# VH-VL binders against q8wwc4, part 20

Target 1, 195 residues: q8wwc4
Amino acid sequence: STEEKPQQHQKTKMIVLGFSNPINWVRTRIKAFLIWAYFDKEFSITEFSEGAKQAFAHVSKLLSQCKFDLLEELVAKEVLHALKEKVTSLPDNHKNALAANIDEIVFTSTGDISIYYDEKGRKFVNILMCFWYLTSANIPSETLRGASVFQVKLGNQNVETKQLLSASYEFQREFTQGVKPDWTIARIEHSKLLE
Short names: E, the ipSAE of ESMFold2; O, the ipSAE of OpenDDE; V2, 0.75 times the mean of E and O plus 0.25 times the DockQ between their complexes.

## First folded at step 6 (VH-VL; framework fv_burosumab)

Design y1 (at its last look DockQ between E and O 0.04; V2 from the best seeds 0.00; counts 0 for: pae E 18.2 > 2, placed apart)
Fold by ESMFold2, look of step 6:
Structure y1 (fold): chain C 195 residues (1-195), chain A 118 residues (1-118), chain B 106 residues (1-106)
Amino acid sequence: as target 1 above (195 residues)
Amino acid sequence: QVQLVQSGAEVKKPGASVKVSCKASGYTFTSYYMHWVRQAPGQGLEWMGLINPSGGDTSYAQKFQGRVTMTRDTSTSTVYMELSSLRSEDTAVYYCARDYWEAYFDYWGQGTMVTVSS
Amino acid sequence: AIQLTQSPSSLSASVGDRVTITCRASQGISSFLAWYQQKPGKAPKLLIYYASSLESGVPSRFSGSGSGTDFTLTISSLQPEDFATYYCQQYDSYPTFGPGTKVDIK
């Protein structure tokens, strides 16, 4: 058996809105081409990214609602096992902050793409997706050190305060011959909420 | 301090039904799944099904589909298992068991003996 | 349905012996395996989950290993309170139990 190494928080945080790492972008396109060329002629990183955004919104909402039975087909069992106690123990306002409304996901980026074989010769592709989203959840700014706080005008009188949060979801698909072609979420991080 | 307390032993005739209760205490009742497992005298363990207490959703083992009904009462933190059309092979100890994160069982009730005899 | 077998079905051992019990699954179950101890007239007690993780309060003489289809439970130095029946249980899908291994004195 092989054990997955602990994944570290990415050291580089991109400036939200109008910024991307050009070198990472080129590497991502090269690896996406390799998936297309050698594994799946129907693969598109653009289509994958849009689907991943939809999956993030759906899964994060289910997590915030503690509906873990509905996550069994979407999230790897060992990941879901680790998340149940952690999420259930959160204060309600932290749970609410997990949920990302699809319309409030302001930035999506592709992180690392890994193409590898395990010791049994099984073929895997892992795609790390990073999401930045706004939340109206009632989280004190001092609890979320480093989180950006935005004021959003609602109507003529009210100003809504929103916080910008980030999450990283790692998607995995096994391309071994004869295996069902499904993407599973193999890692979930919500910065400052589930750390 | 988690505790699962089951109802007392039952003696039933073939064709009857039995309803066993399991009262939970010492934890948040709706945060964990509850399963039922039975054990015939001198035999191993057999999974019967589960209930999610927060919404009442159930899943039953194929062998018991159509004969078993699991319900819960969140106001009393109690789960019920009803088995109908009893046969002599249903003589067993019936356990409720709390789901430890993904269908392994960290706490068990004391068991309820159900005897089916003519 | 995932079937589990256990070997041996029973064994006799002395206090202080090393005891090894095996569990085999009919298909790969990754590490989704638990081990239980059951004494006469009592409910099962969880010993090991996720194939090798020791449950809180369980003595360190108990250990589990394996992944995929082949798993073992080891008692490094058998104590008088360890004479019982041991069951494996998979949870990769709907739960199923192995047939049990009875550990007797001598």
Scores: ipSAE 0.000, ipTM 0.450, lowest interface PAE 18.2, mean pLDDT 80
Fold by OpenDDE, look of step 6:
Structure y1 (fold): chain C 195 residues (1-195), chain A 118 residues (1-118), chain B 106 residues (1-106)
Amino acid sequence: as target 1 above (195 residues)
Amino acid sequence: QVQLVQSGAEVKKPGASVKVSCKASGYTFTSYYMHWVRQAPGQGLEWMGLINPSGGDTSYAQKFQGRVTMTRDTSTSTVYMELSSLRSEDTAVYYCARDYWEAYFDYWGQGTMVTVSS
Amino acid sequence: AIQLTQSPSSLSASVGDRVTITCRASQGISSFLAWYQQKPGKAPKLLIYYASSLESGVPSRFSGSGSGTDFTLTISSLQPEDFATYYCQQYDSYPTFGPGTKVDIK
């Protein structure tokens, strides 16, 4: 074919859009605006964040239950494969600690936004989300160095001792004409649990 | 103010190589892709390739694959485009252009004329 | 690769005329379409981005419209300084340029 197609040296090219501190509200808003303006007129960072929070809660629960088949449509194949190996080898209390209840997510932050092309020239947007959630899983303090323990009363529940954990999920969407506009999870990190 | 300043005009023989520079100022150099676009005399604009902010990744148009090399030096805020095995058809004005959000080119260098003649 | 065509390739107009230039893509593209103005011996200048957004400092007589495969640049009232060549450019995939439209004085 005489079709002129650019070639990439790497599998993916990524534009990191952001400053050194990914947790900047103003930066997030600017980036969100750019996404809205150029990529998706229906895009809202607020709605995205809420959706991401729900996705995180759901996916983390499935992970904790080792229901990897149910994650095939939600998580990138490569990531899922790696996670399967890591999660399966975890102790039960660590697996349980992966699960985040939606009501126990105490903080959500938007990290970096990136745009990249693959070798085929497809365009993707990646949004990193960071979540802080409380878990009732009894994980030895030696394993979770630096984890904070809190006495928390959620709703009408009794006061319980819970640990604060963090997780990072990177959401990806392809912005190619004719492609279904679905967000998938391209990266999952659970600090202190999935190292 | 954003500025892209390119190196001066070049005259080369067929088979030789040329390296054009583009010095950037007035913005965060490491945050933007840079592109090279050329224009033969009396012709349109032709995209050649891009280099990512870190300089570790490049993408070239198929037409130039194997002959073009793009690099960038963060310390001097300069991007380079080297074209080898020059032909008469490579006679053109070469432009560096800043990529804004992988959407459009908002700033351009002044252009560098490269003449390939026997 | 996405190919762009422009029509007309050239046109002659008078000061005060309404000028319309069309850009057509070989396939449907998103709003990643820009318009540039180029004068002889000068680098291209961005006029319109995202198909219809006016670049800062560009006169309001310039406007862009279109979606899918068909896009249009309009100069509502041609001024003496507007005689130039105009290029469309897409960035839905890797960047490509239209062949250009030369606007000459009638």
Scores: ipSAE 0.008, ipTM 0.552, lowest interface PAE 10.8, mean pLDDT 86
ESMFold2 (binder alone), look of step 6: mean pLDDT 94; pTM 0.949

Design y2 (at its last look DockQ between E and O 0.03; V2 from the best seeds 0.00; counts 0 for: pae E 18.4 > 2, placed apart)
Fold by ESMFold2, look of step 6:
Structure y2 (fold): chain C 195 residues (1-195), chain A 118 residues (1-118), chain B 106 residues (1-106)
Amino acid sequence: as target 1 above (195 residues)
Amino acid sequence: QVQLVQSGAEVKKPGASVKVSCKASGYTFTSYYMHWVRQAPGQGLEWMGLINPSGGDTSYAQKFQGRVTMTRDTSTSTVYMELSSLRSEDTAVYYCARDYWEEYFDYWGQGTMVTVSS
Amino acid sequence: AIQLTQSPSSLSASVGDRVTITCRASQGISSFLAWYQQKPGKAPKLLIYYASSLESGVPSRFSGSGSGTDFTLTISSLQPEDFATYYCQQYDSYPTFGPGTKVDIK
């Protein structure tokens, strides 16, 4: 989100939307290859990333609607338990800002890929996915500190102000032989809303 | 290096109460539910209930409702199980056990013998 | 509550024998079944989770199979340290245990 500089010199500051860091992209491809080579020959980071984007849109909408029972199979239980308390305590405008429409997710990146063993030697892969999305939710800039404001032109005369928010969802799968091959969401962060 | 260390053996009279402790180490105490399971001499395993250490919420087996109380102390990473109105049938080894994400029990305490005798 | 039964309740076997133990659930529990080994005076020890997944450090002579209502624990070649009582446990809902199967020396 800092690599591009269109309109940097206009009176109203716009935050330049960045592209993935090339070094980070190479690192994620190397780790994705290691997953493929040593864990799962059917793994594809590209297919995973598309599925993760759809999961983010779906889960964030369910969170904004406080539909926690529908999240039981997608989110790790202890994380969901803590998340219920955080979300229900939010003002309604903050809850609405959690929801990301699929068509308003403007940038998706793969953050960290972790390959590790837990205290029992069970094999895990964690993939951090970062999403940037636009929202029209009525949130004061001072409340969110660091939020970006974008002017979006609608037709020839209409201007709509949208805020750019970010979220990080960490997906986890156990690759131990014989274990059910499901991804669960092990961490959810919505910048300044749920941090 | 997960460890669950329980308090020592107890001898009690019928009608008394007993409080067994289970000290956890080697993991984030508040991230896993703790269960209590007992075993009478020569008998099988019987689930008594659970506690969520993060909030202290409990769920008890119907058989023990009204007699069992489970609590925790997050500053010492310790779970407690108190059983009141003891009967001779409550003579058993009492185990604490950690569940894995509301599933199976991956770690068990060493057990605490509670003997209820007249 | 989900009731579990085990068969046989006890058995005698020699070192090297193949031993099978069954566990039946009163309703479908998918693969949410664990097996535990317990020696006298000791806490139970997890052997198998998800019906067939071997816990780390458990010898490969132990295996599990089944889904739904019928499950099996197999010891392919019994060793002296395997004489113990074996319990199944379901976690599809609040935990319940099978009554145990005692494996003794012949």
Scores: ipSAE 0.000, ipTM 0.441, lowest interface PAE 18.4, mean pLDDT 80
Fold by OpenDDE, look of step 6:
Formats: structure tokens, sequence, C-alpha cells
Structure y2 (fold): chain C 195 residues (1-195), chain A 118 residues (1-118), chain B 106 residues (1-106)
């Protein structure tokens, strides 16, 4: 009866309609089908993409906070070690820019899907995901050459300036009997921030 | 080091207004939402509202609609909360709290005691 | 609006005791739940975020678990400095706090 109902806070979600190369799209679908057919009958590229988006948001925020210990189970050790050095040396505004809010991810695309066997006969699937997200971090435009700046108006309020950033995360899963069927992040790239 | 330093204690009469300040330092001020949370003596935490990084967007709890105004000054890295038409029930410690990407509050001000008495 | 409840409202424990506090949400909130510790006259301090992630500098005797609607804060071995009030907080929608659980010395 006395529930506090806050004023509706409208989060502006930008939907970037990007069309991937039709050939790449078909290739991705075929590979996704192969994953379904030969490795995981419950695999769905749509569901995977949603999960990947959530993982990206979570991992990117932890990176921004330099909480590397929390990433040990999510990110490959070799990648995490390299990231620790790079991220720790970043200025605060750049660190902040690494973090993506799930609601501010404006576009997600599936890159290449790789199915391969290693020298030991282990089966792996790698899926590259690309994310575009808005950040409120104040990064000089000179540092982010090519980054798009957007003016976002939320209702009748003042215009807020946000920058569009991109990141690529490669997800890997081993399909070997007895191995935990978890996706791990095998590669992290934040263009213009972690070069 | 992130710090949120609030203005001093206030004593007001019913019907008056109070404006509490929260000065932020040690981080990129314009990158984070700021919230205000109050706590009446011996009571729990009550969310009042938020202000976005640019100060151009606010959201208030319904209970405070029409009485609360949140603003921020980028030049001084300060956030303000003004509460008008004060009542005895508004007697509380008021906190500013930094919002970490709209998920949780990682840093808090020391609190400002506002006493409303006739 | 999402409402949070806590159980118990208060408890008395001794140093070395295992303490468990529960937080229940009126609806599913995924893992967007945080725990705070507040001592008298002080601001709340973040302990746990994302239901189970330990904030930097917080002792490992603190842990969080749960998902959906039911969450738990556990202190494995209560220390003298742990006597305080603990609050859960959700941010799945607009932020709300639980009513708090006071941990007193027995």
Amino acid sequence: as target 1 above (195 residues)
Amino acid sequence: QVQLVQSGAEVKKPGASVKVSCKASGYTFTSYYMHWVRQAPGQGLEWMGLINPSGGDTSYAQKFQGRVTMTRDTSTSTVYMELSSLRSEDTAVYYCARDYWEEYFDYWGQGTMVTVSS
Amino acid sequence: AIQLTQSPSSLSASVGDRVTITCRASQGISSFLAWYQQKPGKAPKLLIYYASSLESGVPSRFSGSGSGTDFTLTISSLQPEDFATYYCQQYDSYPTFGPGTKVDIK
C-alpha cells in the first residue's frame, strides 16, 4: 500500500541495426548448426549471444575495477595476466570506459565460429562476439579516433554526451568428455583502450 | 582515493527547506550516477533518488516527488539534494552514494544529519 | 516495486559463531543483490555485490550466495568488529533496501 514507486527513469537504448556480410551470416549459421548437430543439442546461437552479452557486461565491469581475482574462472589465465598489466596502467577514465552496461550495449554481432581439434585430439569451439556500447566516460576524442560521439536526450531532460566504443570477446568451450562444459573467455580486445 | 564529503548538520523548522551538498573527489565525476539515501533515527535505509552523470536527468522516489530536487555542478564536482516543505518525519541522516554502473553503491558520504523540529 | 525482506530482524551471537542472514525479494532479481554493513554513526559499507562477489578489503569470512528471490549472507566466524546491522539491496529495478538485520553480542 505504501510501496515506494520511483519516477520512471527512461534509459535510452540505441538500436544499431547492423547487417553483417550475408556470406558471413550464412557461414555462422552453418557452423552454429554444426555445433548443435555434433556437440550440443541444446546449443542456440541466439541464447548464446544473450549469454555472451551478459558475460561481457559483467567481465568488462570487473576489468574496470581491476578485480582480476574474480575473473580467474571466467577468463583464460594467459589472457588475464596480460590484461592485468595493461588495465592497471590505464588512467581512471580509460578504466571506466572499459565497463559496459548491459542496457547500453547497442549492438551485438557474432563473428567467426571456429571448430577445431588440438594436437591432443581435444575438441574446441571458439565464438567471437563483437559488442558496441555507450560510455559516459570522459575520454578525449583525440585518443579515441574514429569513435562516434552521440548526444542522448532522455525525455525532457538535458542532452547527455556519450561515446560509442567497441569490444571483442572470444568465447571458448572444450567438448571433451569429463571436462566441465563451461564457456570461458579466451580473448579480450577493447579497441583504442587496450592497445 | 574516492571520497565523498558532505556538508554539516542542519537544524530546520517545519515548512523550511534544506540543501545538502556532496563533494566528490578521486574519480571521474562525470562518469557516475549519484544517489541520495536517508535513514531516520533507529530506522533502515530509504532510497530518495538519483541524478545522472551530466545532471540533466533525475529520478525520485514517489514519496519525495514535488519536494526533492537533485542537482550537480561539474565545475566543483558537487552534488546537491534539496528537500522542501520539511516535516518532523524528515529528521534523518542523509547520505550521498556513488552508483557503480547502476548496480550497487560502492562509496558513501559520511552522512548529514538533518533535524526538523518546531 | 521490488520489496526486500530480511530474516531475522535481529540476532544475538558470540564471537566465533557462524551467522546466516537471509534476504528475500518479492520477485526475481537475478544476481543484482548487494550486502552492506553499517555500524552506529557510520555510513553503510559495501560487503558483497552481484550476490556473491566479495568487495575488495572485505574479510573472507564474509560470503554471499543465492539467486532469483532468495539470498544469503554468511559470516563463517563472527569477529568482535562484525557486530553491526546488515542490509541487502537490489538494483534489478530501482534500488531498494531490505529492512536490515542487527547482529548483537550475546
Scores: ipSAE 0.016, ipTM 0.589, lowest interface PAE 7.4, mean pLDDT 87
ESMFold2 (binder alone), look of step 6: mean pLDDT 94; pTM 0.947

Design y3 (at its last look DockQ between E and O 0.02; V2 from the best seeds 0.00; counts 0 for: pae E 18.4 > 2, placed apart)
Fold by OpenDDE, look of step 6:
Parts: structure tokens; sequence; C-alpha cells
Structure y3 (fold): chain C 195 residues (1-195), chain A 118 residues (1-118), chain B 106 residues (1-106)
């Protein structure tokens, strides 16, 4: 039956994505389709993901350096305020662990995509992105419950011990006519570090 | 068996309108997006737009915005594409194509030749 | 718009030959690429979807590979019925097609 074909598709893609949930993959595909179809013809989930990865690397580094003023145009004000309090109180090794190098991001996945209208009729799209990255910051294993330690060689570097961390960034864009089409970060989560 | 059957060839003058039909059968009509793609003689394929399963929402390529209208009749399992203000450059074979999995086309109509000549 | 290019634009081959057609995207499109076969006077026929998945009913001599920006359609052993024009199509954004590759009889 032709109708069963999508299920086979999902299984194949799940094997490739590894950390991805089949349901999330389907949702991502559908929502990405809806975005370029009805909101922005030039939207590309692939390009977006790549940009999000770069943004994550940049923002996470600024966070680690407590450069909150430089984040005012990139991160929602309410989120930035909360982060300022949490990050400032962190030990230096934890702050350092927030920073993700672009070449040490080992996996990127798209989470939930939300399309919604507010009471004023404004149109919004939220895209949750999940990142897995390696850090050289030596954080006690007791603090990073469940974090994995790996011996890795990146490029021409020597083999060194690194820890695998994860972070989630939610990107938001308003698609109301006349509004500047900029993506902003509406939510930041660093599991194990900013809890 | 899935079938998409389109209306016959059309000859129009510049400035006129043309409406092409695509009758679907062999599947749940209200479950799939339908696209229109055209092909000028000896040229490649050009996406024109899509209509959602319910017929309530459409998305058109910028090139055709304001000139193209896609509609859907659930009672007859038929999709329509109307193109207005026809120009000689609109001479092409027009295809309806079923969207199977949000982006690629598994079934196509046989095509409708539209000729625009003075 | 995401632009697709194909190489070569045309080729001549004999029955039994291995044929390779390349499609390149102007930007990364992951695996959101399909391949179609079109014969004169006929509608395109889907061959490959998601870059490498073979459509039901399509002979196994057809295969697709690639991801990101570079994709390849391969016919392992060309048959008489395979002489046609082949198009790649991306659907990472609004659909666009490559210019096509015509496969003629040598």
Amino acid sequence: as target 1 above (195 residues)
Amino acid sequence: QVQLVQSGAEVKKPGASVKVSCKASGYTFTSYYMHWVRQAPGQGLEWMGLINPSGGDTSYAQKFQGRVTMTRDTSTSTVYMELSSLRSEDTAVYYCARDYWYGYFDYWGQGTMVTVSS
Amino acid sequence: AIQLTQSPSSLSASVGDRVTITCRASQGISSFLAWYQQKPGKAPKLLIYDASSLESGVPSRFSGSGSGTDFTLTISSLQPEDFATYYCQQYDSYPTFGPGTKVDIK
C-alpha cells in the first residue's frame, strides 16, 4: 500500500539521525514545509540549522564570558536577565563549560517547531534546536550526572579527554507584515550547568 | 490505482485567462497537497504553487503572484489552476502533481498544453 | 531561490553503459532531493526521493547518492528504455528543478 511508505521513510531517517525521535523528525519535516509554503518561500530548514549552530557557538561563548551586553540584540530581554543571575553565580569551570566551539559541536537536532498567532494577530514561529558539544572543562562527575567522557581527536589535535554536554536554544521569529525578519533566542537551556 | 487526468489543450490570446483542471482518483483526495508545475517547450520544469488538502490555503511562486489562482473541489475530486493576463511566455505544458511527503511528487497528470499566440 | 545545476547537460551512451549524472545545489539542502525521468511528450516520473531512496516500481539499476550540496544519480547498466531527460528537484525550500540532463543513444 502506498500509504505505508512514510513509515519506512521514518525508520530509515531515524537510523541516520541517531538521537532524533521519529515523531520529532516527522513534525520537523511537516513544519518546515509549512514555513516555506506559507510564511517565507526562501526558508530552508537546512540553512536555518546551520545558522542556529553558529549562533549557538557565538552566544554560548559570550555567556561563558559574562558579556551580557553583547547579547541584548540576540536574546530576549527576560531570558537574558534570568541568565545573567544564573551564569554570574557559576564557578569558573562551569562558565567555561558553557562555551561551545563550532568544531566541537558533534551533533545538532531540530526539536519542536511551533507556529502560533497571538491575540493581536501577530504570527510567530518558534524552533527548538538541540546541540551536543565537547568541552575540555574539567567538571566533577558528581555535578554532571550522566554526562559521558570521551577520548577524542579533533582534526590535527592530539587525543584528549573531553566531556559531552548538551544545550537547547529556542529561536523565535515574527512573520507579521512590516516587522523586521530577525530571529531571536527566546529560550536557553544548558543541562547540568544552569539547572 | 492513482490517476490524475487533466483537461485538454488550450489556445488563448494575450491578455486572456486559462483554467486547467486536474481530476484525481484512486486515493483519498483530501489527504494530499496538490502542486502545479509548468514546462515551456524545450525547457525545464518550473514550480507554480500548491494547494492544501482542504482547498482553503494556497501558496504561489512569487513570479505568478496576482495572476494565478488554485482551487479545489472536494465533491468532484478536482483541482483547478487559473492563470490570467496570459503572455506568449506562458506557452507551456502545465502539470498537476501530487505531493506525497511534503516536497516531492509521486504522481503527475498527463499535462495540458496551453498556447498563447496573437 | 535555491539553484540547482546538473552535469553534464547531455551525454551519449550505449546500452549496458554505466551512466552518472550530477546535481549541485547553491546551498546545503540535506537530503531533500528527488530525481525524475521524463520522456518526450510525457510527464516526469519519480525515480528517487530523499536523495537515495528508490521509488516503488523503479528498477534497481537506478540509485541515488549524496547529501548537502552534491548529489548523483547512477544507472548501473543503461537499458533501451532509459534514454530520456533526467531532472533533480530540491524541496528543502520551495521546489526548484535542475536544468535537466539528456541521455541519448550513442
Scores: ipSAE 0.845, ipTM 0.936, lowest interface PAE 0.5, mean pLDDT 91
Fold by ESMFold2, look of step 6:
Structure y3 (fold): chain C 195 residues (1-195), chain A 118 residues (1-118), chain B 106 residues (1-106)
Amino acid sequence: as target 1 above (195 residues)
Amino acid sequence: QVQLVQSGAEVKKPGASVKVSCKASGYTFTSYYMHWVRQAPGQGLEWMGLINPSGGDTSYAQKFQGRVTMTRDTSTSTVYMELSSLRSEDTAVYYCARDYWYGYFDYWGQGTMVTVSS
Amino acid sequence: AIQLTQSPSSLSASVGDRVTITCRASQGISSFLAWYQQKPGKAPKLLIYDASSLESGVPSRFSGSGSGTDFTLTISSLQPEDFATYYCQQYDSYPTFGPGTKVDIK
């Protein structure tokens, strides 16, 4: 088949974020890292964090651009439906603040890994990831209570300011016998933006 | 506040190289991709490639692969585009253009005319 | 590579006319399309992104629509300062531009 040419295209996608259809690439990275985490109790936070950061960067950018059709295979249907309403109602500058560049994610925290059953007896595994990132989006600091503001100076003059924001993404997979082995994002919270 | 200021016009002979600079100001240089787009006289726009100033990673259009090199200097917030083995059909205005990550260009440099003639 | 075509290649219209320019992609690109205005001797200026979103500072007489393969830029009431060439650009993959539509005002 043409797997070698798709590999070259995938390398280009990683260099030029926002130019490609990121859905399959992001899904592959999430699946690989979450499967690794599920089978190894001595979990490598570095490997998990890298995959989760890539997923967060891509999903948050798609969300900021209101590209909900591209999110349907990554985000739980109920969550995406609620997000459409919230994101559409945001001012454009607040929408832009949802997007996180992977190089500006300054802190990543792995939350709890949980196992539970729903009302139908379906077994689920959840992994909570928390991210802190810088943004240049033009948001009044009074709108984001407690947000840090960073200034870049040229001599005695301010040249650039950045704000520190946080987000929490919860990843979920169903392990019920006979169910397709997919990981999906079951919760998305962008503090102060999508509360 | 955002400005992209390019180097001045160049006249070159076939077979030479040209290096055009684009100095950015008014924003965080490493948070935005920088693209290069050219326009031959009386013609449309042609994408050449991009650089991520944060790590220096590049991606070039197939047409220019092997002839174009893009670099950056984060200490001066400047991106460079070098085109080698110049031909007369490389006569064009060369633009730098800023992209947050979405793939469209919200700010453009003023353009640098490069003329290739004997 | 995703090829873009534009129609018409050139047009002349009077002040106050409604002008419509179309852009067609060789494959589906969802809503990843931008429109630019370029006046002679100047750099392009972003008008529309994400097919229909108006860039800040752009007059409201400009609007965009479309999804998939077919896209439209509309100027609801042409003004003298709208004399320019208009380009569409896709960003679903490696950027490509349409060939441009020149708008002359009678």
Scores: ipSAE 0.000, ipTM 0.447, lowest interface PAE 18.4, mean pLDDT 78
ESMFold2 (binder alone), look of step 6: mean pLDDT 95; pTM 0.960

Design y4 (at its last look DockQ between E and O 0.77; V2 from the best seeds 0.00; counts 0 for: pae E 3.6 > 2)
Fold by ESMFold2, look of step 6:
Parts: sequence; C-alpha cells; structure tokens
Structure y4 (fold): chain C 195 residues (1-195), chain A 118 residues (1-118), chain B 106 residues (1-106)
Amino acid sequence: as target 1 above (195 residues)
Amino acid sequence: QVQLVQSGAEVKKPGASVKVSCKASGYTFTSYYMHWVRQAPGQGLEWMGLINPSGGDTSYAQKFQGRVTMTRDTSTSTVYMELSSLRSEDTAVYYCARDSWEQYFDYWGQGTMVTVSS
Amino acid sequence: AIQLTQSPSSLSASVGDRVTITCRASQGISSFLAWYQQKPGKAPKLLIYYASSLESGVPSRFSGSGSGTDFTLTISSLQPEDFATYYCQQYDSYPTFGPGTKVDIK
C-alpha cells in the first residue's frame, strides 16, 4: 500500500521581469485618463487589463487546441485566417506551449495605446497587452533561442522545470456614439512560436 | 504656496442658477486640470466634472450633463462652475479641487455653500 | 461605475489608540486609491495617494496599504487632532468616493 505524502509548502521567490519603463507607465496613465474623460467615463485601464489577461488565457488555450470555430467571436477574421495556417503547421509540443494557464501568467504589461478617428469619423481605441507566462511544455530551450528556463520549487523536495514565453495581443474597440462597445482581438503574436 | 479661494455663500430659489468662482494662485494655472466636487449636508463627496484651463475643454458627470457649465479665465487664473435649474437637493458645499495629474486632488478650495430653498 | 464602501461607518476611540479603517472597491483598481481627512466646516485634506504613499507634511502615524479591491488606512497612535471623517477615493476611472468613516472621541 502506498500513501500520498503531504506537500510542504513554502514561499517561492519568483523572478519578475520588468518590460515597462517609467516613461511608458506615465504615458499609459495619461492615455487612460483621456479615454475616460472624453470617450467613456466607465473606462478603467485596471479592469481592462484584468479582462485582457482572462481573454489571453482563454484564447491561447483555444489556439493550442486548434478550436478556431470558437475564436470567430473573439478574433478579427483576417487575423484568425492567418493564424489557422501558422498554428496547424506547428509541432504538437509547440502548440501546447501556446496555452497559458491563468495562474502561470507571471507578468502583464500595457504596451501602446492608440486613440484615433478613421476617415469615416469612427472613434477607435487600440490597446496592446503583453503577457509573460510559464509553460511545462516539452520544448528544448535551445530551439526557442533566447528563451529563459526557470526552475519552480514545489515545496522543499520538488523542482519543476518551466520555460518563460511571451505573447502580445492587441485589442480594438470602437467608441463611436451608438455602437455596441465590444473588444475584438486585432493582432496576436506569440514570440518564438509563431514567427 | 498653492491656494484656491472660492466665492462666498449663495442662497437661491428653486429653478434659479448659481455661479461659483475659484481663484487659483501659487502655481501655473494652465498646467493642472480643475475639478468640482460637492457635498450635501451630512453626506459624502460627489464628483461633478472637470475643466482643462489651458483650452477650456470640459467633461461632466452624467448626472449633471445639461445643467452644469464650467468655464475659466486665464487672465485672472479663475475657474467657474454654473449650475442651472436648481432643486432643493442641490443644497451643498461646492469645492474646486486641483488635479494632481493622476486624478487625486492635492489642493482644495475652502468650499462654497449653496442653499436652495423656497 | 466603481463603487467604494468603507468600514466602519463610525468609531469611537481614545487618544493613543491604533485605528484601522477599510475601503473596498466594487472592482479592481490596482493601487489607484487616495485617502482624505475632513474636519467639520473644512475642505478635505489629502493624506495618502497611490494606496500607500504619504503626502508631504502628513504625520508618519498615518499609513495606507492594500491593492486590488481592499485597502486600509491606519493611524498608529491617535492624536487629538485626528478626530475627523476619513474618505477614500479611487482614480482608476472617473473619481468616486467612499461614504466616509467618522472617528469620534470615546
């Protein structure tokens, strides 16, 4: 007879990689203010960022499973069409590495925020979100060129090897008066996996 | 030293308008947004809107849209808030407050009591 | 809209007491929260911004903590001049304020 040993938990120090600088942070706050002051009083960059993290985890999982039909409501059609070709050509371990577990997204940053009017007078906001996540997918670290390999300690006796990957998702929303305020994903990049 | 000095108390009838002034000194007037916040007797604080004194552009809370007008005079470093179609529930102290550039308020005027009664 | 609640709505305390006031947001606001002190007949006065940064000239017995949805203001040793009403305010979106916490003499 065998019994599961209880795991001894201790606080593990995670390495946080900073990809934002103070100048970008200030510019992000100014643009977020301009959005709520002049476009939508209910806009909150904090709420958006948390929702974007949830969307990234969900969409990246569907991509890894090649469930493109389920992505039609979330991702711009031209982007999805290009992704289908690229994702289906990946080795299975690379496909699995696309999926980000929400609990393993270790850093999220807001990149560029674009506020503009098109030639038809429609109002748009584009927000680039960058995510760093850990994966246990079986990918040799040398094949990812420049990828970092981290050991994640699970108690005093266990070490799990994980790889740090990044992705960039650009979200777009039309703020024209009278238009339903839906976000769509207008750009998807998984560094080292899809390029 | 930064100071925001507001105009004196007002008593108005329902249906009238009131215009409150806020004179700024001790800093570059056009470099900071100005907000208006009110407080009914015994109640909490309520944001009404803001003005950019550089260009005069404004943004108002939805509750006050159509009744509030904010203006400024850069030659006197003064912002104004006018509230029209007054009701008894508009009885409150009205504050001007300077935006810190991150939308918390580092300096406040002394407040202007506006009483609306028949 | 981002709604803020405060607890308790009022409290009675003695000089020297440690006082803790909480503020809860209806959604995550990161650390974009400020605390104000207001005495009767006076305008609010900024105490803390960015959840935990002490405004210049504010005594060090005041401190703030928290992020996300849950925030606290702490007065480590209450002084006679600290009897007032305390408000939290978020600035992640258009400004909204908590309902206030009155700190009275026991």
Scores: ipSAE 0.377, ipTM 0.766, lowest interface PAE 3.6, mean pLDDT 85
Fold by OpenDDE, look of step 6:
Structure y4 (fold): chain C 195 residues (1-195), chain A 118 residues (1-118), chain B 106 residues (1-106)
Amino acid sequence: as target 1 above (195 residues)
Amino acid sequence: QVQLVQSGAEVKKPGASVKVSCKASGYTFTSYYMHWVRQAPGQGLEWMGLINPSGGDTSYAQKFQGRVTMTRDTSTSTVYMELSSLRSEDTAVYYCARDSWEQYFDYWGQGTMVTVSS
Amino acid sequence: AIQLTQSPSSLSASVGDRVTITCRASQGISSFLAWYQQKPGKAPKLLIYYASSLESGVPSRFSGSGSGTDFTLTISSLQPEDFATYYCQQYDSYPTFGPGTKVDIK
């Protein structure tokens, strides 16, 4: 009885070599530290990143479906208005490519963190998050300049050809005393799809 | 070589205050955060708070809020931690610890034993 | 607050033994975990940072692994000077420490 050694499914960690400047990473860590140190003692950048990933998946799907009404509580009004115009004019395959499945997000990185005060003394924190996700949407390579095509096997699925896309979402929270501590999306960028 | 040298052992009565000092040398004093961590006898480590390089900003653990004050003297490269309204439960070794810039602690003082007894 | 637990709380080992200590976080902390060694009457000493990076001057017999919620400190071959208490510490949020693991001589 040849005991079939369980094939260790080598999770091919697609190391998306995001050229994250090590300096930028350190800067982000320092700024994240400042958030928990002086604004929110319970702040966790890891937890935030996970939440942001979920939010991105959810919001991007709603965008792809043109369900803008459902985004009113999640996305800043000004941003939503601009997106409505841009997304509505997109071809269907481009709209489909906006949607990111949570399981197909291959890389998440924290971009710049900004802390600022307005003229009224209100305190705000902005965190830029960058996401890389795979899409099965067949977008012509000419339209996606620089998009990499990968043959990927996700879990027990057959090998499929997918394109790697990126998106940037900026999350904002007001830290003024008495204000509800909710994160909202203040900026959405899909560089290759929503230009 | 980086060195953190703390003040000597203290014995205090309940209700009193204690001020522990930590003198730093061997590095740019104004470039690093300093933390305080205490350890009760036979117990684990407990984070108390931090002070920024300039000494202008502090962050304390909620447990010590209102009782702890951290200060910094750049001229003497010394950080201070004052704890007021002392209780028997405050009996511990108090450590200053340098922040590595990543919020783990790469250098520690030798510790200061504070005993609170009636 | 992020809580850390350690297993075991104490262990007895002999010189030359492989020793493994586990640290578990109440939530995901990525790789933002450090390990310290503390001897009686002394301050803690940094051993490992970022879960697996060895601090300068620390012997190679020490190694760290893990990510997310589960972390491990390993001493490949225990030396006489390694009998001490070991603490994990997370720095994903404000610093918190594990309860410690005491390594005694068998």
Scores: ipSAE 0.420, ipTM 0.793, lowest interface PAE 1.2, mean pLDDT 90
ESMFold2 (binder alone), look of step 6: mean pLDDT 94; pTM 0.952

